# Designs tried in a protein design chat: VH-VL binders against q39962. Part 10

Target 1, 193 residues: q39962
Amino acid sequence: DPTDGFTEVPLTEDNFVIQKPYDKPLNDRYSYKNGIRRLWVYENDKPFKVGSPTRPRTEIRIKGHDYSSGVWQFEGQVHVPEGTSGVTVMQVFGAVNKATALQLRVYNGDLKSYKSNSVATDIYNKWLRVNVIHKVGKGEITVFINGQQKLVVNDDGPAEHYFKCGVYAAPDGSSNYMESRWKNIKLYKSDNK
Short names: E, the ipSAE of ESMFold2; O, the ipSAE of OpenDDE; V2, 0.75 times the mean of E and O plus 0.25 times the DockQ between their complexes.

## First folded at step 1 (VH-VL)

Design ua1 (framework fv_ucenprubart)
Fold by ESMFold2-Fast, scan of step 1:
Structure ua1 (fold): chain C 193 residues (1-193), chain A 120 residues (1-120), chain B 108 residues (1-108)
Amino acid sequence: as target 1 above (193 residues)
Amino acid sequence: QVQLVQSGAEVKKPGASVKVSCKASGYTFTSSYYMAWVRQAPGQGLEWMGLINPSGGSTWYAQKFQGRVTMTRDTSTSTVYMELSSLRSEDTAVYYCARDYDEWYYFDYWGQGTLVTVSS
Amino acid sequence: EIVLTQSPDFQSVTPKEKVTITCQASQSIGSSLLWYQQKPDQSPKLLIKYASQSFSGVPSRFSGSGSGTDFTLTINSLEAEDAATYYCHQSYSLPPYTFGGGTKVEIK
């Protein structure tokens, strides 16, 4: 199991910051019901910050445990409805020469690292367990889907890092409507690497 | 190592313009950080003036400074500029550049400040 | 414009004493509040981000709390080096990005 050798870092609601279009109240683009967090945007929604050139998003920014060293792990279960495409659903933020070390994006039912490297196929309308381990000292990010290792990439250098999940419209275009659902979001760390 | 190094102190007459520079180093100037300008009059609090995205050059100005302030950048030298025109004595202040991390979430690194004195 | 009101304006405190500074927003800003420390003739330094998260290298005696409209910065046991002006700052609404009026903390 990807969590073997890790210690869970407790998260509360105070650790979840919802980044949403600036002109929308929270309940217009986010809901939390029966343990399931639903996040959605439309392609023509406003960016998170007024005047920002970024694409629209509704994302959970995990706060309180930003890191620049050590070994950290994100865990969550994700469900992407059919019709959602051209969207980032999970990020490892922070890199030397770019904003993110990793983005997991959905394109036509395939989950990919950016626009390359398929991590999972035929993902629509089913729950996937996603684990992402970042070994900062090694400069390595490993992605597991349903407990199986699917991707290993370099993190592109030291930075302050944190995890995000939800929906963030891809720069190359997206479907008119984008949605992801998340449950059992957990954070872990390891003292051994 | 992240550094923001500002130009030196300036003395200007009322009605003149001043252009303060802020040179960034130790990170990728255009990829993931915005730059803000904040001023502080002697003995007073902090006042936000505006924000520039070094990547695209887009800018935000506080209403009070709209029409008098211009923020620009030079990507080849990793430098941001703040120009303030029609100077008044009330513009005497220390002017800071500050790196705005995480899409306008917080100012993690600040320049050393540039004192601009406006006097007759 | 979101107005941030800090209390008190000034505080003279005995070493090792607990210091509490409050910041009240004119409307709800969630957790989009930051705290800065500014020592005389120095640039401000970030202490707390997102209302309650310590920035890297900040001593554990500094903590932030609150959400919505009411926020608090606490210095659990004041050290001589903590004599400074403290500012709250909201990142919820742009433009304008606004700061509180500041709280000056002096050692008795």
Scores: ipSAE 0.007, ipTM 0.525, lowest interface PAE 10.3, mean pLDDT 88

Design ua2 (framework fv_ucenprubart; at its last look DockQ between E and O 0.26; V2 from the best seeds 0.00; counts 0 for: pae E 6.8 > 2)
Fold by OpenDDE, look of step 2:
Structure ua2 (fold): chain C 193 residues (1-193), chain A 120 residues (1-120), chain B 108 residues (1-108)
Amino acid sequence: as target 1 above (193 residues)
Amino acid sequence: QVQLVQSGAEVKKPGASVKVSCKASGYTFTSSYYMAWVRQAPGQGLEWMGLINPSGGSTWYAQKFQGRVTMTRDTSTSTVYMELSSLRSEDTAVYYCARGWEDYDAFDIWGQGTLVTVSS
Amino acid sequence: EIVLTQSPDFQSVTPKEKVTITCQASQSIGSSLLWYQQKPDQSPKLLIKYASQSFSGVPSRFSGSGSGTDFTLTINSLEAEDAATYYCHQSYSLPPYTFGGGTKVEIK
């Protein structure tokens, strides 16, 4: 199991900061019911900050455990409904020469690293266990789906890192409506790997 | 090998307009990057003018320049433009384009600068 | 808007000496503070991001510290090539993202 050798970092609700279109109330783009966090956004929504040039998003920003060293792991179960495409559903934020070290995107039912490197196929309407391990010292990110290693990539150098998940419209190919659901979001840390 | 190459120096009369170009190479215009414009009057500090998302064309202008500045892009040539109208002597400055990335709003790549001189 | 006040405006420093530049924000900006280096007749270059993280290629003698309203750029053992004007820059919350007034560092 990808969590072997890791220690879970306790999370509280305060660690879950929601970024959403700045002109929409929270409940118009986010819900938390029965342990499931539902995040959605429309292609024509406003960005999460006034004046931001970025595409629309509704994302959970894990706060309070930003890291610039060590070995960290994000775990969560994601459900993407059919029809959602051209969207980032999970991020490792922070890089030297760009904003993110990793983006897991959905295109027509495929889960990919950015626009390439398929991680999983035919993902719609299913719960997938996602584990992302970031070994900062090695500059290495490993992605697991349902406990199976699917991808190993290099990050873009050491930076201030944190995890995000939800929906963030991709540069191209976005569906009008984009949604992801998350449950059992956890954070792990290991000092010996 | 990412670089920004700006158009050459300009000399303008008061009341005229100037359009400075910034051609990007070594990367593709995406929603992850935007282009900011920053100017610097002779012997003075840096002044933030605004930004554009070259991917979608969204812009934000500093209040000081609203109504006088227009930022555009041509994705086919990977070029961003900054047009400043109703020029006055105080607009004499070196104008820089600078690439920024999402959330950090840091500018890691800068153009060489374009001197715009406004004089009667 | 958020105002950044740098101090001092000017320093003349002997090589190998320590240089300290401060930047004070008119309100708390967390760690959303950047430092740029601009050498004479050159474009600015990103030096420090997120208050304390060195950008790629930046010599180890440069370091940034601080959070909230008070920030510091330190050059531990000044080199001749470090003659430049240094600017702090904030990217907190909403635009505009303002610059400090700059600190010019000259070599004695």
Scores: ipSAE 0.028, ipTM 0.670, lowest interface PAE 4.5, mean pLDDT 93
Fold by ESMFold2-Fast, scan of step 1:
Structure ua2 (fold): chain C 193 residues (1-193), chain A 120 residues (1-120), chain B 108 residues (1-108)
Amino acid sequence: as target 1 above (193 residues)
Amino acid sequence: QVQLVQSGAEVKKPGASVKVSCKASGYTFTSSYYMAWVRQAPGQGLEWMGLINPSGGSTWYAQKFQGRVTMTRDTSTSTVYMELSSLRSEDTAVYYCARGWEDYDAFDIWGQGTLVTVSS
Amino acid sequence: EIVLTQSPDFQSVTPKEKVTITCQASQSIGSSLLWYQQKPDQSPKLLIKYASQSFSGVPSRFSGSGSGTDFTLTINSLEAEDAATYYCHQSYSLPPYTFGGGTKVEIK
């Protein structure tokens, strides 16, 4: 199991900051009911910040445990409804030569690293367990889907890092409506390098 | 490793234009980072002037400078420029460039500053 | 534009004393507030991002708190090297991003 050798870092609601279109009240683009967090946007929604050229998002920014060293792990279960495409659903933020060390994106039912390596196929309308381990000292990020290792990439250099999940419209285009649902979001840390 | 190096001090007459440069090194200039320009008049606070995305060239300017400021970049030299026209004595200030990115909510690397003096 | 009102303008404090600086936004900015330190003849240095996240390498005596409209920077035990002017900065609304007026902290 990807969490073997890790210690859970407790998260409370105070650690979940919702980044949403600036002109929308929280409940117009986010809900939390029965353990399930639902995040959605439309492609013509406003960006997170007034005047920003970025595409629309509703993302959980995990706050309180930003890191620049050590071994950290994100865990969550994700459900992406059919019709959602051209969207980032999970990020490892921070890199020297770019904003993010990793983005997991959905394109036509496939989960990919950015627009390249396929991590999982036929993901629509089912729950997937996603684990992402960042070994900062090794510059390495490993992605597991349903407990199986699917991807190993370089993090491309030191930075302040944190995890995000939800929906963030891809820069190259998206479906008119984008939604992801998340449950059992957890954070872990290991003393192994 | 990441560094922003600005051009040297300038003395200009009222009505002239000044073009300050900011050369980036130690990272990919056209990545997701933006470059801001912030000025500081002698003994005064920080004043935001504008922002440029070096990748696409998109710009945002404070209303106070709209029509007088132009921000550009040269991707081959990893350099951002800030040109301010129709200079007035109140434009005497140290001009800083600063690297930031939108999602990160930080301007983490700053240039050393360029003193622009406007005097007759 | 979002106006940031910073207080006090000036504070003279004894070494090891606690320093508190406040920043009030004219409208809600969520957590999109930063704190900078600027020493004489030097560029600003980032201390706190996202209202309360210490930037890498910043001493633990610096902390930020608040959300919405009211924010605080605290130095829990002032050291001689902390004599500087401190600025808050909002990155929520563009254009313009705006800075507070600054708080000068000096050692007694």
Scores: ipSAE 0.080, ipTM 0.683, lowest interface PAE 5.5, mean pLDDT 89
Fold by ESMFold2, look of step 2:
Structure ua2 (fold): chain C 193 residues (1-193), chain A 120 residues (1-120), chain B 108 residues (1-108)
Amino acid sequence: as target 1 above (193 residues)
Amino acid sequence: QVQLVQSGAEVKKPGASVKVSCKASGYTFTSSYYMAWVRQAPGQGLEWMGLINPSGGSTWYAQKFQGRVTMTRDTSTSTVYMELSSLRSEDTAVYYCARGWEDYDAFDIWGQGTLVTVSS
Amino acid sequence: EIVLTQSPDFQSVTPKEKVTITCQASQSIGSSLLWYQQKPDQSPKLLIKYASQSFSGVPSRFSGSGSGTDFTLTINSLEAEDAATYYCHQSYSLPPYTFGGGTKVEIK
């Protein structure tokens, strides 16, 4: 199991910072009910901050555990409704040649690394367990879906990093409405180099 | 490594303009980082002047500088410029460029500063 | 505009003793508060982000705390190289992203 050899890092609501269109109240784009976090955004929404060049998002930014070394793991279960496309649902932020080391995007029911490497197909309307292991010393990110390894990529570091999940409109081809639902979000750390 | 290198010190007369450059290297200039300008008069604190988004060139200026400051960028040279017009002696300061992360939460990289002296 | 008020303006401190610097925001800014160190004739350096998260390479003697309107920077055991001016900075929601007035820390 991808969590073998890892110790859970406890998270509370203080760790879940919601980045949303700057002109919307939180409950217009986010809800947390019965253990399920719903995050949504429209293609014509404002960016997270006034003056930002970025596209619209409603994302959980995991606060308090930014890292530049060690072995870290994100875990969560994601549900993407049919009709959501052209959207990043999970990312590892921080890289040298680009803003992020990893983006998991949904295009027409397929989960991909950015626009290229396939991670999973036919993902709409069901829950998927996502685990992402970042071995910073090795410069390596490994993605698991439902406990099975699907992808290994280089992290394009060194950089400071953090995990995010939710919805963030991709550069091109976003649907008018983008939604993901998340539950059981956890963070893990290993002592291994 | 990521670095910001600014143009050299300048001496100006009241009423003139100054244009300070800030060249970025070691990262993708248009990759969702913004560039802020912050000044510091001698013996004084830090004063935020404004920002520019290198992608597209959009700007936001602090109200006290609105009408006197212009920030531009050249994506082919990865360079940001700050021009301050109608200079007064009170504009004597070190001018810094600083890189902000996508959510404006930190200035993690600062230029070395450019001293601008305004005197008769 | 969000005003950040730092206290004290100046502190002279015996080596190895604890330094405490406060920053008060005129409105709630959540945890969108940062701390910078500036030594004479140098550019500022980022120490703390999100009120309490140490930036990469910052010595463990530096820590931040607080949320909302009241924030604190602590140097647990002052070292000679820590003589500097410290600034708080907010990056909350809307520009302008203002700084506190600074706190100069000197070795007694």
Scores: ipSAE 0.064, ipTM 0.683, lowest interface PAE 6.8, mean pLDDT 89
ESMFold2 (binder alone), look of step 2: mean pLDDT 90; pTM 0.920

Design ua3 (framework fv_ucenprubart)
Fold by ESMFold2-Fast, scan of step 1:
Structure ua3 (fold): chain C 193 residues (1-193), chain A 123 residues (1-123), chain B 108 residues (1-108)
Amino acid sequence: as target 1 above (193 residues)
Amino acid sequence: QVQLVQSGAEVKKPGASVKVSCKASGYTFTSSYYMAWVRQAPGQGLEWMGLINPSGGSTWYAQKFQGRVTMTRDTSTSTVYMELSSLRSEDTAVYYCAREDYYDSWGYYFDLWGQGTLVTVSS
Amino acid sequence: EIVLTQSPDFQSVTPKEKVTITCQASQSIGSSLLWYQQKPDQSPKLLIKYASQSFSGVPSRFSGSGSGTDFTLTINSLEAEDAATYYCHQSYSLPPYTFGGGTKVEIK
């Protein structure tokens, strides 16, 4: 299991910061009910910050455990409704001279690392367990889907890092509507490796 | 000054292999930049061969070159290499290295190009 | 693989005229389209990134537009130094990245 050898780092609601279109109230683009967090945007929504050239997003930014060293793991279960495409659903933030070390994106039912090889196919309308381990000292990020190792990539150099999940319209174009649902979001750290 | 300097022209016989180098200077080689290799046959257009991440060594190759191309890097000399084996006359081309940059993961682009290396394959 | 089709292959233009070059993608690539200029015996030079954003130091007479499958490079008022071959490039899908076939622009 990807969590073997890791210790859970407790998260509370105070650790979840929702980044949304600046002109929308929270409940117009986000809901939390019965353990499930639903995040959505439309392709023509405003960016998170006024005047920003970035595309629209509704993302959970995990706050309070930013890291620049050690071995850290994100875990969550994600459900992407059919019709959502051209969207980042999970990020490892922080890299030298760029924003992210990893983005997991959905394109036409495939989950990809940015625009490259699929890490999972035919993902629509079902729950996937996503685990992402970042070994900062090795410069390595490993992605597991449903407990199976699917991807190992480089983290593109030192930075302060944190995890995000939700929907963030891809620069390469997107569907009109984008939605992801998340549950059982957990954070882990390894102090014994 | 930020620059990419490539190795000199090569003349090879059919069936041989060639290894072209591209040395980066003026920036942190193992930072966020990737490096691409693009070739151009005489009088023809640009053809993408592959991409390498100098930090971790991850590579992506065009299917046409899969099995014949190998991209590597040496972090101690800030140099990337492109080796092409089983050379044919149609591999005669100028081979360029190009640095891939991006804006906030927004869009990727080749902002800096080496001067090119002419590889001639003849008997 | 994503195929980029450029038009025209060649054009001869008088100085100060407007030049329009098109690039069509075989599938939608959003705004992940780039334009390069290549002069004889020189390396390509980036002009436009992300379909419409001018790269630093590029003269204002160059502009890019489009999204999805249809893209255009415009040279508003052609100067003698603009005689070159122009290429579009998609960075949407990896692997492979692909280039258009090129458009050669010469001065009359």
Scores: ipSAE 0.000, ipTM 0.458, lowest interface PAE 16.1, mean pLDDT 88

Design ua4 (framework fv_ucenprubart)
Fold by ESMFold2-Fast, scan of step 1:
Structure ua4 (fold): chain C 193 residues (1-193), chain A 122 residues (1-122), chain B 108 residues (1-108)
Amino acid sequence: as target 1 above (193 residues)
Amino acid sequence: QVQLVQSGAEVKKPGASVKVSCKASGYTFTSSYYMAWVRQAPGQGLEWMGLINPSGGSTWYAQKFQGRVTMTRDTSTSTVYMELSSLRSEDTAVYYCARDSYWEEGYGMDVWGQGTLVTVSS
Amino acid sequence: EIVLTQSPDFQSVTPKEKVTITCQASQSIGSSLLWYQQKPDQSPKLLIKYASQSFSGVPSRFSGSGSGTDFTLTINSLEAEDAATYYCHQSYSLPPYTFGGGTKVEIK
């Protein structure tokens, strides 16, 4: 199991900061009911910050446990409704050469590292368990889907890092409506590398 | 390593157009980064011209250059172009491309090209 | 458009002295303010992002502060290699993202 050798770092609602279109109240683009967090945007929504050229998002930014060293792990279960495409659903933020060290994106039912390697196919309308381990000292990020290792990539150098999940419209285009649902979001740490 | 390499110096006549290129390497060109163009006249400060999203091709131009500037990209060669038309002597400047990541708490224009001198004279 | 006013325009400073450069915005820009260093015949380099966060590899003698309309770049103890022109830049309102007029710092 990807969590073997890790210690859970407790998260409360105070650790979940929702980044949403600046002109929308929270409940117009986010809900939390029965353990399930639903995040959605439309392609013509406003960006997170006024005047930003970025595309629209509704993302959970995990706050309070930013890291620049050690071995950290994100865990969550994700459900992407059919019709959602051209969207980032999970990020490892912080990089020297770009904003993010990793983005997991959905394109036409496939989950990919950016536009490159598929880590899962035919994902629509199913719950997937996603684990992402960042070994900062090794400069390495590993992605597991349903407990199986699917991707190993190099991170993009030293930075303050944190995890995000939700929906963030891809810069190259997206569906008119984008939604992801998340449950059982957890954070883990290991002092062993 | 991330690098932006610009085309060489140009000498143009008033009324002509100039097209400067900026070739990116060391990162995914169509990722979440945008590309800005900034110019600097001799002995003067930095002046922001505009921004392009290399992935979608969307552009934003400073009002001063609206109607004279066009920014484009070629994803197959990881190259951004900036074309300025109806050149005047006051357009003589070094033109820079720069990678831009302003959308979150974090990075600004973190990688810059070496600059391209455009001289406008008769 | 948002206008950024830098002060002073020019400073001649003895090595090891403290340098303070100010940037005033014509309207509130939160913390969406960056600082760049440009040495003669070189491209600008990013020093400070989001008003007060040092960019990777920038010496600790450089610090940024402020929010809203008033921002400051401080060089705590000037070194010879710090002779350059410094520019503030706002990333709050697009288009345009605007630069301040620059502050030239030279060594006595």
Scores: ipSAE 0.006, ipTM 0.482, lowest interface PAE 11.9, mean pLDDT 88

Design ua5 (framework fv_ucenprubart)
Fold by ESMFold2-Fast, scan of step 1:
Structure ua5 (fold): chain C 193 residues (1-193), chain A 119 residues (1-119), chain B 108 residues (1-108)
Amino acid sequence: as target 1 above (193 residues)
Amino acid sequence: QVQLVQSGAEVKKPGASVKVSCKASGYTFTSSYYMAWVRQAPGQGLEWMGLINPSGGSTWYAQKFQGRVTMTRDTSTSTVYMELSSLRSEDTAVYYCARGDEYSWFDYWGQGTLVTVSS
Amino acid sequence: EIVLTQSPDFQSVTPKEKVTITCQASQSIGSSLLWYQQKPDQSPKLLIKYASQSFSGVPSRFSGSGSGTDFTLTINSLEAEDAATYYCHQSYSLPPYTFGGGTKVEIK
């Protein structure tokens, strides 16, 4: 199991910051009921910050455990409804020459690292367990889907890092409506892996 | 406070189309709630037809109805529509709209619309 | 698609007796299982959400249990107003969301 040898870092609601279109109240783009967090956005929504050239998003930013060293792991289960495409659903933030070290994006039912390597296919309308391990000292990020290793990539250099999940419209275009649902979001760390 | 009011009974001939309406009140129509359509043939069980998100207009249809069903909404009147084409006698049923929360727990249902298809 | 199989399809019960209805899913759906009650000539009403959580205003004699593929609805002490058809419903996989075939409960 990807979590073997890791210690869970407890998360509370105070660790979940919702980044949403600046002109929308929270309940217009986010809900949390019975363990499931639903995040949605439209391609013509406003960005998170006024005046920003970034595309629209509704994302959970995990706060309180930003890291620049060590071995850290994100875990969550994700459900993407059919029709959602051109969207980032999970990211590892922080890189030397760019914003992110990794983005997992959905394109036409496939889950990919940015626009390149597919890590899962035919993902619509089912729950997927996603584990992402970042070994900062080795500059390495490993992605597991349903407990199986699917991707190993280099990070893009030292930075303050944190994890995000939800929906963030891709720079090259998206479906009109984008939605992802998340449950059992957990954070882990290890000194020996 | 939440209320779903459907249009009245319809009698159609085979090959015709029918469009049933469902008007919502008592909550924000374009919030996080979906609207589903579920039908029930006389003496039979519940059959899910599809789902619409009134906020963005996204739809999901059961494969059995794909190509024959269209779900739409009008945000100015807080109304959802379900149109079923190429009607057959087997389409005779009571058609319900139902409000689903984000996890598709259908907590409020319309009164139902009887659609009879006969020659 | 996920198929839900309910058992029994019919049950005739004396008032105050315990009623047990089962719902089996063709694949694991976690806890994404709901129970509805439909009385003659009425719309369905939500009883139980997330396999075991009672909806607001539902009498305490109704309870749900189970996870994965096997689910149960229990009516601890049947009252006359409980004569109805009961349906299980999965909200795990879309499309389609599916219903069980129903269990009709009648009073003797």
Scores: ipSAE 0.005, ipTM 0.435, lowest interface PAE 14.3, mean pLDDT 87

Design ua6 (framework fv_ucenprubart)
Fold by ESMFold2-Fast, scan of step 1:
Structure ua6 (fold): chain C 193 residues (1-193), chain A 124 residues (1-124), chain B 108 residues (1-108)
Amino acid sequence: as target 1 above (193 residues)
Amino acid sequence: QVQLVQSGAEVKKPGASVKVSCKASGYTFTSSYYMAWVRQAPGQGLEWMGLINPSGGSTWYAQKFQGRVTMTRDTSTSTVYMELSSLRSEDTAVYYCARDLWYEDDSGYYFDYWGQGTLVTVSS
Amino acid sequence: EIVLTQSPDFQSVTPKEKVTITCQASQSIGSSLLWYQQKPDQSPKLLIKYASQSFSGVPSRFSGSGSGTDFTLTINSLEAEDAATYYCHQSYSLPPYTFGGGTKVEIK
């Protein structure tokens, strides 16, 4: 299991910050009920910050455990409805010369690292368990889908890091409507490097 | 090793409901596998009815059965249930549960193990 | 929904002959196609996954090919125990997953 050798870091609602279109109240783009967090956005929604050239998003930013060293792991189960495409559903924030070290994006039912490496296909309307381990000292990020190792990439240099999940419209284009659902979001840390 | 054992044959009248069970063993019931229900009318082909995730209980139903079918699970007994209501003569069929691997890479998704089937007869 | 069309419906084949069964999808499904064998009064058994990958324990005479909309199951040299109905199945679009109508293979 990818969590073997890790210790869970407790998370509360105070650790979940929702980044959404600046002109929308929270409940117009986010809900949390029955253990499931639903995040959605339309391609013509406003960006998170006024005047920003970024595309629309509704994302959970995990706060309180930003890191620049050590071994950290994100875990969550994700469900992406059919029709959602051109969207980032999970990211590792922080890199030397760019915003993110990793983005997991959905394109036509395939889950990819940015636009390149496929980590899962045929993902629509199913729950997938996603584990992402960041070994900062090694500069390495490993992605597991349903407990299986699917990807190993370099983290693109030292930075302050944190995890995000939800929906963030891809810069190259997206479907009109984008949605992801998340449950059992957990954070882990390892004493082993 | 992996076994899916279904409940016995049922005879029902039109308008009744039937609840078929499927007990899983030989693997971790709540890990990486969904459970599908597929039926087959006498002399006919296979028809997918729906899918349940035993871990969280999430379900997906074929449009034809929406409103009449309910899939549930009991994690303490590693059992999935399929209940079909408002039975018609056209619902006479063998009902199968099948284990669905729900992750992908080069191998894709597939129904690797099937229950033995449960014959449901709807007659007056 | 994605419709799968199988042909032929039925074929009677001499032992040791090659059998070819086709499955056509109403839209592209990549390689998300499976083949099952069902013998009388038995549950289906998985033969081929992801269009061309043999499932564990399946005899080498069974092979699958194709991608997109056109798929083929081949039995290179038919044996007596291969008398069965064969079904294709797409796992590309959920809901619904769909099956082909089936091809019954009998031994002459």
Scores: ipSAE 0.000, ipTM 0.429, lowest interface PAE 18.7, mean pLDDT 87

